# VHH binders against q9y6x5, part 12

Target 1, 379 residues: q9y6x5
Amino acid sequence: LPPKLLLVSFDGFRADYLKNYEFPHLQNFIKEGVLVEHVKNVFITKTFPNHYSIVTGLYEESHGIVANSMYDAVTKKHFSDSNDKDPFWWNEAVPIWVTNQLQENRSSAAAMWPGTDVPIHDTISSYFMNYNSSVSFEERLNNITMWLNNSNPPVTFATLYWEEPDASGHKYGPEDKENMSRVLKKIDDLIGDLVQRLKMLGLWENLNVIITSDHGMTQCSQDRLINLDSCIDHSYYTLIDLSPVAAILPKINRTEVYNKLKNCSPHMNVYLKEDIPNRFYYQHNDRIQPIILVADEGWTIVLNESSQKLGDHGYDNSLPSMHPFLAAHGPAFHKGYKHSTINIVDIYPMMCHILGLKPHPNNGTFGHTKCLLVDQWCI

## First folded at step 1 (VHH)

Design b1 (framework vhh_5j56_2)
Fold by OpenDDE, second read of step 2:
Structure b1 (fold): chain B 379 residues (1-379), chain A 132 residues (1-132)
Amino acid sequence: as target 1 above (379 residues)
Amino acid sequence: QVQLVESGGGLVQPGGSLRLSCVASGFTFDTSDYYAIGWFRQAPGKEREGLSSISGSYGGSTSYSDSVKGRFTISRDNAKNTVYLQMNSLKPEDTAVYYCAADRGYSLYKGDWTSPSEYDYWGQGTQVTVSS
């Protein structure tokens, strides 16, 4: 039988939550599996981009999901969380569930993972749920496990997505120990439910399970605001994405817009598209706007009428606060092994290996995950 | 309007085979449509039972109940807009009215594909009788 893999994402699960809060179920999961303490995600450190990077192994400039909000100047199309179903946005890459499903005697399943309810390259997951935030984790879990257990061709790759602790992180801020403790307790309980469900169905021993996240969360404050209105009239530009990485589409001369913004705040870097640091791998895509503003950690770019969150993400992907973790369990993984760090794009070639899939060209390095796998030599 | 019409039922001896057909109208079975087609049966005095389901997605993933696994096969012909249920090794306990059901918007399997409530459209049913 072909290997099976369940990829689970808890949105916005900051890596150091594992150190600062208690996770009995997750710790048990880790104890019997592997842990990568820090996963360096891709810039920008947002939900859609990073989830697509996980399943494509590509940087944002390559897979084309460069933000949660995008604008294509040629087609004049907009992308947002409420408008994400146009294959136009996703077709610049081939996600792993498509690759898997196109193989003989295999199918894919998905519960709310970004992009899974969209036909990409004219292929949609054999089993999927249209995104609906109101659908409970239990229902998502039930569907995923049902498909893993009862499908033909068999579901060999499945994704499961949950919106917490991201939503709560935004609401309370990651440093709110009281509220976040409650939220993270619930997350741990959900992990317990996941494990229990898999055991009940007899899937636990044979199913590879990866639990990870797309990004972390940093504490924001009313004392750390960058008001663009104080620097430039908003009639001079269109805001495609706001904070912490603002995407600016100038309505006047780009240079003039740039000059008005470049010294707006000492806590914000302003880049022309061509000057975006190479380390971000965030330059070579038409969907990246002519100017981007990158706020320092914990700073929020605002307009006069903008509301502020107590936590946010999207910042420099080198910041530890932006990093998620990865835990895994199953036949492919060691038991009781901890690894310090990998890149988020490294997950893709690892998953392909586990599933016996030929990976599409990607930016991941399989060598970075070898120590997690029982069938590989760890140098 | 979506309509489903079952055919192919009848009387068959134990161990025999039947192939049921479900012709759909009001939507197409091409991969551009999101749908699921399920086969159900209801015997007298019993609850309606989910037997099999096929997705409209690429490849058309299928599901089977334990009661029919290995004996029944669901398939589709997009050109004919028809879903089939090949029933082999029929048993007297397979005697029932067999129904085709459809759900448009494959967001479904929201729940259990064996749940009748997950399907929006139903055929009139076709009688299958397995008797010596």
Scores: ipSAE 0.000, ipTM 0.233, lowest interface PAE 16.4, mean pLDDT 92
Fold by ESMFold2-Fast, scan of step 1:
Structure b1 (fold): chain B 379 residues (1-379), chain A 132 residues (1-132)
Amino acid sequence: as target 1 above (379 residues)
Amino acid sequence: QVQLVESGGGLVQPGGSLRLSCVASGFTFDTSDYYAIGWFRQAPGKEREGLSSISGSYGGSTSYSDSVKGRFTISRDNAKNTVYLQMNSLKPEDTAVYYCAADRGYSLYKGDWTSPSEYDYWGQGTQVTVSS
């Protein structure tokens, strides 16, 4: 029987929440499994880009989902989550569920993971749910566990996505201990429900389960705004994405737009595309705009108006506040092992190894995750 | 300058209908600049209540609160840069100031589209009074 893997994401689960709040169910999961304390995500530290990096092992410039809002300079197409079902946006990479289905006639199942309701390279997840935020965690879990138990060819790779604590992180900010405590307790209860359901169905002992996230969250304030309208007239550019990484498409000469922006605020960096720091791996794609603006942590770029958001993400991926964690349990994983840091792109080749799949070329390094796995030498 | 301007409020009898309009300036609804646009209301001494939301630049998914589901319809006309709220079967309890709000696309999935704190730009409001 091939190995099975369930990949679970709680959107916006900042790594240091584990140190500041109590998670009895997650702690029981970790006690008999592994914990990676920090996962260094890809730039920009946004939901669609990082979720696609987890399942492809690629930087955003390589997989093509470079933001939650995009413009392609070659085809003149626009992307937002309301029209994300165009395969064009997703076809620059091969996600793990596609590889899983095309190698040795296996099935995949998906509950709301970004991209799983889209045919990518003419292949859609064998079982999936169309994205709908109103669908409960319980319903997503019921479908996933049903598909894991009752499929032919067998489901060997399954994904489960949940929008919290990201939505509440934006609403309350990560420094609101009272509200975040309630939200994170609810998430821990959902982890308890997940484990209980898998045990009840006889799946727990033979299933590999990864619990991770795409990014963290940082505190924002009305006192930390960058008013773009004070820098440049909107007639000079088209705005493709706003905050905290603004994507600028010039309507006039690129150098003239750059010169109007470069010294406008001490709290943002302005880059011509070719000058974007190499460490971001955010240059080599037609969907990356000619000028990007990168706000400093906790600063919000606005158009002559106040922001209501108390928390945000998208900032520099070197910031610990932007980092999620990874916890895992199952026959592939050691018990009671703690690891400090991996790169988010390392998750893909690790998952391919667990499933016995040949990975597509990727930016991950299998050696970084070897110490988590029972069938590997940790050297 | 980004502005949202509501219109179409007024006095109606119970069982009547009104269509509210929200006109945007400083941005356009036919771009990917904004993720979600919502309608809210606030009665005196009450919190702002989310009523309906529409996502994406090309008119995507719609959501409704239980208090208005089946009676109110949200729609978008991108060519006119306008979002509408069609209100049918109006009740005295619908009396409130109605607000249009825009989320600048900072979050991918609206986990709580009913929360005022998720919206960055607000109109000044338009009064709706349902009375004899």
Scores: ipSAE 0.000, ipTM 0.201, lowest interface PAE 17.1, mean pLDDT 87

Design b10 (framework vhh_5j56_2)
Fold by ESMFold2-Fast, scan of step 1:
Structure b10 (fold): chain B 379 residues (1-379), chain A 130 residues (1-130)
Amino acid sequence: as target 1 above (379 residues)
Amino acid sequence: QVQLVESGGGLVQPGGSLRLSCVASGFTFDTSDYYAIGWFRQAPGKEREGLSSISGSYGGSTSYSDSVKGRFTISRDNAKNTVYLQMNSLKPEDTAVYYCATKYSGRYYSDWELASYDYWGQGTQVTVSS
């Protein structure tokens, strides 16, 4: 039988939480596996873009999920996260579950990973759950393990998505030690449940498991707001996305809108699309708007209102607060190995290698992850 | 506007080496405009086949066909806007016209499908003979 892989995401799991809180179950997982301490995600550091980058190995401008809220100027379509199942938004890339189903006679299974309830290039995950935040981790895990054990053709690639610690990170902020310790302890307990379930079902020894996340979290404040209404009248533009990266579609001359915005705040950079820094790899897609505003870390862009968010993400991907981690265990991985940093786009070609799949062209570099793998020469 | 020019072909004896170059004009390899850059070959009377690819302008993942894996290496130099194919341990069956090609980023295509590539060079002849 082919190798099997379960990819697990805990949304918004900032890398340095591992240093500041105790994770006995995750520590046991890592002792018999590998840890990558920092994963440099893609810009913008948002949920849907980075989850799709993990499974495609592509920058956002290449895979087309450029934000959680998008507008396509060519087709005049609007996208909002979690609700839009139009394949149009997802068809600019081929995620690993589609490759897994099309290159080999294999099945894929998904518990709510972004994009898995959408037919992409006429292929939907063989087994999937429609997105519903009210479904427990235990129910998601039950379905994934059932499909891993009881499918023909066999499920060789499975995904599991969980909304925490992102939801609590927004509500409390990452610097709230009391509330975050409770949340992170519950996540560690879920990791313990995951490992115990896999052992009980005889899956643990032969299954490759990756635990990762899409981004981190930074502390926000009512003292760090940028009021966009103080700079430009709402009648001059259509707002496609707001904070911390605002996507501006001008209703008048682009230069006039740019001139009204460019000196709005010392804590916000204003870019014409062609002037967006090359290091972001965030320019070459019709869904990236003519003017982009990028707030400084911890600053929130608002429309003449307060913000209740005490934590947020979406900021510059060079910021360590935006970085998640990656831990992995299984027959493909070394035991007790620690690695400092990889790029989030490197996860896709590594996963393709583990599954014996030919990767679609991508922005990842297999060499960056080869030291994690037992069948690779780390030189 | 977009143009690819291959060079570095020639006559070589079996077991020899050649390095092919593909120089791009009308765009730069250090931009995110292109999803993949690939090398292909076509021998007289045979179909064109894929050999190797490197993802986009970023220096990402490389892939190789089984016939050249371990003998050929693809690389790029963004400052020179050039992609290279280093060919070692050449065999008579490697005799062909060698092409480089690019395709736009943000579109699904297999790196081994000829129809997926939008822009092609004119080719450079490689002959492996005594």
Scores: ipSAE 0.000, ipTM 0.108, lowest interface PAE 20.5, mean pLDDT 86
Fold by OpenDDE, second read of step 2:
Structure b10 (fold): chain B 379 residues (1-379), chain A 130 residues (1-130)
Amino acid sequence: as target 1 above (379 residues)
Amino acid sequence: QVQLVESGGGLVQPGGSLRLSCVASGFTFDTSDYYAIGWFRQAPGKEREGLSSISGSYGGSTSYSDSVKGRFTISRDNAKNTVYLQMNSLKPEDTAVYYCATKYSGRYYSDWELASYDYWGQGTQVTVSS
């Protein structure tokens, strides 16, 4: 039987939550599997980009999902969380569920993972749910596990997505121990439910399960605001994406816009597109706007409005607060092994290996995950 | 508008076979459409339950409930705009009204959440009795 893999994402699960809060179910999961303590995600550290990086192994500039909000100047199209269904945005890469599904005697399933309800390269997951935030985790889990258990061709790759603890992180801030404890307990309970469901269906021993996240969460404050209106007239630019990485589309000369913004705040770096640091791998895509603003950790870029968020993400991907974790369990993984760090793009070649898929060209390094796998030499 | 019409039901002895048909109108079983057709049944005094589903894409991925797995087979004929349920090894407990349903632009398969299907047929009676 072909290997099976379930990829689960809890949005905005900051890596150090594991140290600062209690997760009895997740810890049990880890105890019987593997843990990567920190996953260095891709810049910008936002939901759509990082989820697509997980399943493509590509940096954002390569897979083309460069933000949660995008604008294409040629087609005049907009991308947002409420407008993400156009294959135009996704077709610059081939996600793993497509690769998997195009194999013989295999199918893919998805429960609201970004991009899974869109035909990419004219291929859509055999089983999927249209994104609906109102659908419970239970329902998502039930669908995924039903498909894993009762489908023909068999579902060999499945994705499961949940919006917490991101939403709550935004609302309460990651440092709110009282509220986040409650939220994270619920997350742990959901993990318990997942494990229980898999055991109940007899899938647990044979199914590879990865639990990860796309990014972390940093504490924000009303005292750490960068007001762009203080630096430049709103009529001089269009804001494609706002905070903490603002994408600026100048309506006047780019240089003039840049000059007005470059010294706007000591807590914000302003880059012309060509000057974006190489380490971000965030230059070579037309969907990246001519100017980007990158706020320092914990700072929020605003207009003449106050931010309601007490937590946010999207910052420099080298920041520990932006890092998620990865835990895994199943036949492919060791038991009781902990690893310090990998890159988020490394997950793709690992998953391809587990599934016996030939990976598309990607930015991941399979060698970084070898120590997690029972069939590999740990070097 | 979308309409579904079931046929093929009837009386059959235990161990027998039936093939149900669901003819769809108002849309085509083109692989370009993102749809699913599901078979359901409702026995007297029992809740309606999902049995099987087939997607419109990629030859039609199929799913089965545990209760019918190995005995029932769902298939489709795009040219006839028809979905079939081949029922073998029928048991008295299979006695029910059988319904086909379809959903668009959503899940190819659901965990048998009945409300998730958009259109339903009128049903066809299947009676398994000696």
Scores: ipSAE 0.016, ipTM 0.258, lowest interface PAE 9.6, mean pLDDT 91

Design b11 (framework vhh_5j56_2)
Fold by ESMFold2-Fast, scan of step 1:
Structure b11 (fold): chain B 379 residues (1-379), chain A 131 residues (1-131)
Amino acid sequence: as target 1 above (379 residues)
Amino acid sequence: QVQLVESGGGLVQPGGSLRLSCVASGFTFSEYSYYAIGWFRQAPGKEREGLSSISSGDYGSTSYSDSVKGRFTISRDNAKNTVYLQMNSLKPEDTAVYYCAAHPYKTVYRGSYLEPSYDYWGQGTQVTVSS
């Protein structure tokens, strides 16, 4: 009856990992489906912002999740580890699970996708799991498949989130081929488990499955540090976010803080909010601070001498190292088709089309994804 | 309010063992998208040294500094909101105040397990290794 879609994210899965490592299960998935070789994500290239962009089709300045740590100058609220359940932060957009539940009298299900355990516009995912990193991929998959088969109203949109390879990318760095090959092999095995579970339950041929990610990863080093304390005293500003994009809230005149920072490092760009490059689409929101510092790829902004971080993301979204991929299989998708690139905001209108939903106004372009879909003319 | 409380320190002879405990309150390990809990130590006149960390997730759960690798083991009990540091084969140079520190965050982008920028710190517990 109604079309069904499962959206899977492996956090921090850099697109070029597909070229440098073996993925037999993922390659079998792609052989019978579609691959977008890289996806241009939104700035800043961080987990919460990009996961919310996937499900809203909006730039961060429009959906309001502008960083993993935020301050709202109008309301004086702080977004931190203690208050990410406040709907205030998520209410500037309508994610696809809310639209699915409100437009079509259908249910949504979620295993750990950012925002799905928060009531947004007074609507929470019909079935969800509170975030808990200790819950295995298999348990998340078991819950999602149970809900896809045993729900009334039917679950037509389901999400599944997994923390790797992001955690290992940070710990080891993407250039550690020994450790990264082990991690990526395990992820490929999980993809094999996913496909086998769906086949066993009779879901595989009638379910649309998208496998994607929010960002990539770049190598960091103890030799590439920017010590902010060497350039400005803490008494002049409040630090809202640190690295690789620092969000600075001045305690004195903004121009004076800017002048103290502007020549701090040759490996960091310092922007007044109105001077942030238009191509970032990172200006028109009260949660974007008056001064933004953007480190060059592989450079880490610190307040101390050292950092143990060997990989990071958040950098300029034009960098290929920041780009994830998208693979998909199911009745809506062609078989054996490869596409070069789409924008991450294009995923939302494509998913709305597959589910028969009217999309909210968004920054995506449906035309960019037409060649992936069997019911569309690809010229 | 977030608090960390260390216990289990004391006097022990060289070659002996101690188990330190760190109890977290004001947040729960199971409710955070990512968290890192680290053990650090500081001896008089020395800089603070990171020893071991445990984080959320199946793949990045533990790490150790070279000075303690093979002798110390970090573990967690999420139901008790507690992290442990089992210290074996203790040496006089292990004498220090031991600190538990937390980086509790509802994000998945932090894979570093030995960051000096941990947000919350305990008061410390003294470990003395001597006869």
Scores: ipSAE 0.000, ipTM 0.162, lowest interface PAE 15.8, mean pLDDT 86

Design b12 (framework vhh_5j56_2)
Fold by ESMFold2-Fast, scan of step 1:
Structure b12 (fold): chain B 379 residues (1-379), chain A 131 residues (1-131)
Amino acid sequence: as target 1 above (379 residues)
Amino acid sequence: QVQLVESGGGLVQPGGSLRLSCVASGFTLSKYSSYAIGWFRQAPGKEREGLSSISWSGGGSTSYSDSVKGRFTISRDNAKNTVYLQMNSLKPEDTAVYYCAADYERYGSYTRDEPSAYDYWGQGTQVTVSS
């Protein structure tokens, strides 16, 4: 049978949650598989950018999904993540489901993964669900497992996305032990349901399963607000994205806008596009605005208002609070192996290897994931 | 920049109705951009709660909290950058400051009824249900 891979994302699953809460089902999964304790995601540490980096192996400046809210200066197009399905935004990269369908003439299946309900390079996932947050985990799992077990040509790559623990992380903040314990126990139970369903359907022994996430979560507070309106008048710029990374499009001279913002708050860094740190790999794309503001961890940029967010993400990708984890199980993976850190862009070439696909040019390094795989010599 | 202004609040007797309006400025509807707009309320000494939300783009998908489902109706007029909340069969417990909020949805990272999902907020409009 051809190799098969199911890629599962629990949005906003901070790596540090594994140390502070009990996950009996996830720990059973890891015991017979592998764990990468930290995955260093891409900047900015947001949902759309990092989910697309996982499936393309590219930094945001290269794949073009540079934020959840974007403006393209060349075409004058505006993007928001809510119901925007214009292929223009997604066409700067080739995600793995497209590669899977075009190289191997096999099927792909998707339950809500960002980009899978959009035709990218004239190719949409063979089986997919239009994004709808109201669809239960069980319905998503039912569709994915049905497609994995009953498709011709066979589904060899499948994705499953779930909004928690991100939604609760924002609502309660990651430091709310009582509420986060309840939420994370429910996530662990869903992982148990996933494993049980795959076993019941005879899929478990021959399926490679990756459980990962796009980013972490950090605690926010009404005591840590940056009021942008006290820094600069609205008449000087157009706001493309606000918090915790503000994307500023100047209406006047860029240097004048920069000078008004530069020293306004000790809790944010202000960058001209060409001065954005090279380590962010967030510079070479027309959708990156002329001035970028980066709030310090736990600080929220606001416009003369209070913030309702008790947790947030989007911050510097060097922050451990922004890091997710990766766990995997299946015939391609070692059993009981623990690895410290990989880059999120390394997931793509590893998945291509497992599926026997030739990866498109990417920013990942296959050598970083070799120790996870049974058919590879570890460094 | 995005600015939200609520209007239509006031004093009403139990069983009465009010229509709230939220006028959004600083952005325009584009086929390539989308926002979610939600209505929230906060009574004295209580947490801010979500009531209803509507997508700015596409067909305008809606959601409602159980406390207002069947009594409140959300609608939008994208040409006027306005979202409405029609409130029927008002009860004394509906007394609160009502807020309009807008966000850039994070592709399902949150429910649209969670206050933490919203980046932009209006100043609020008072609704009082009493004799």
Scores: ipSAE 0.000, ipTM 0.357, lowest interface PAE 13.2, mean pLDDT 87

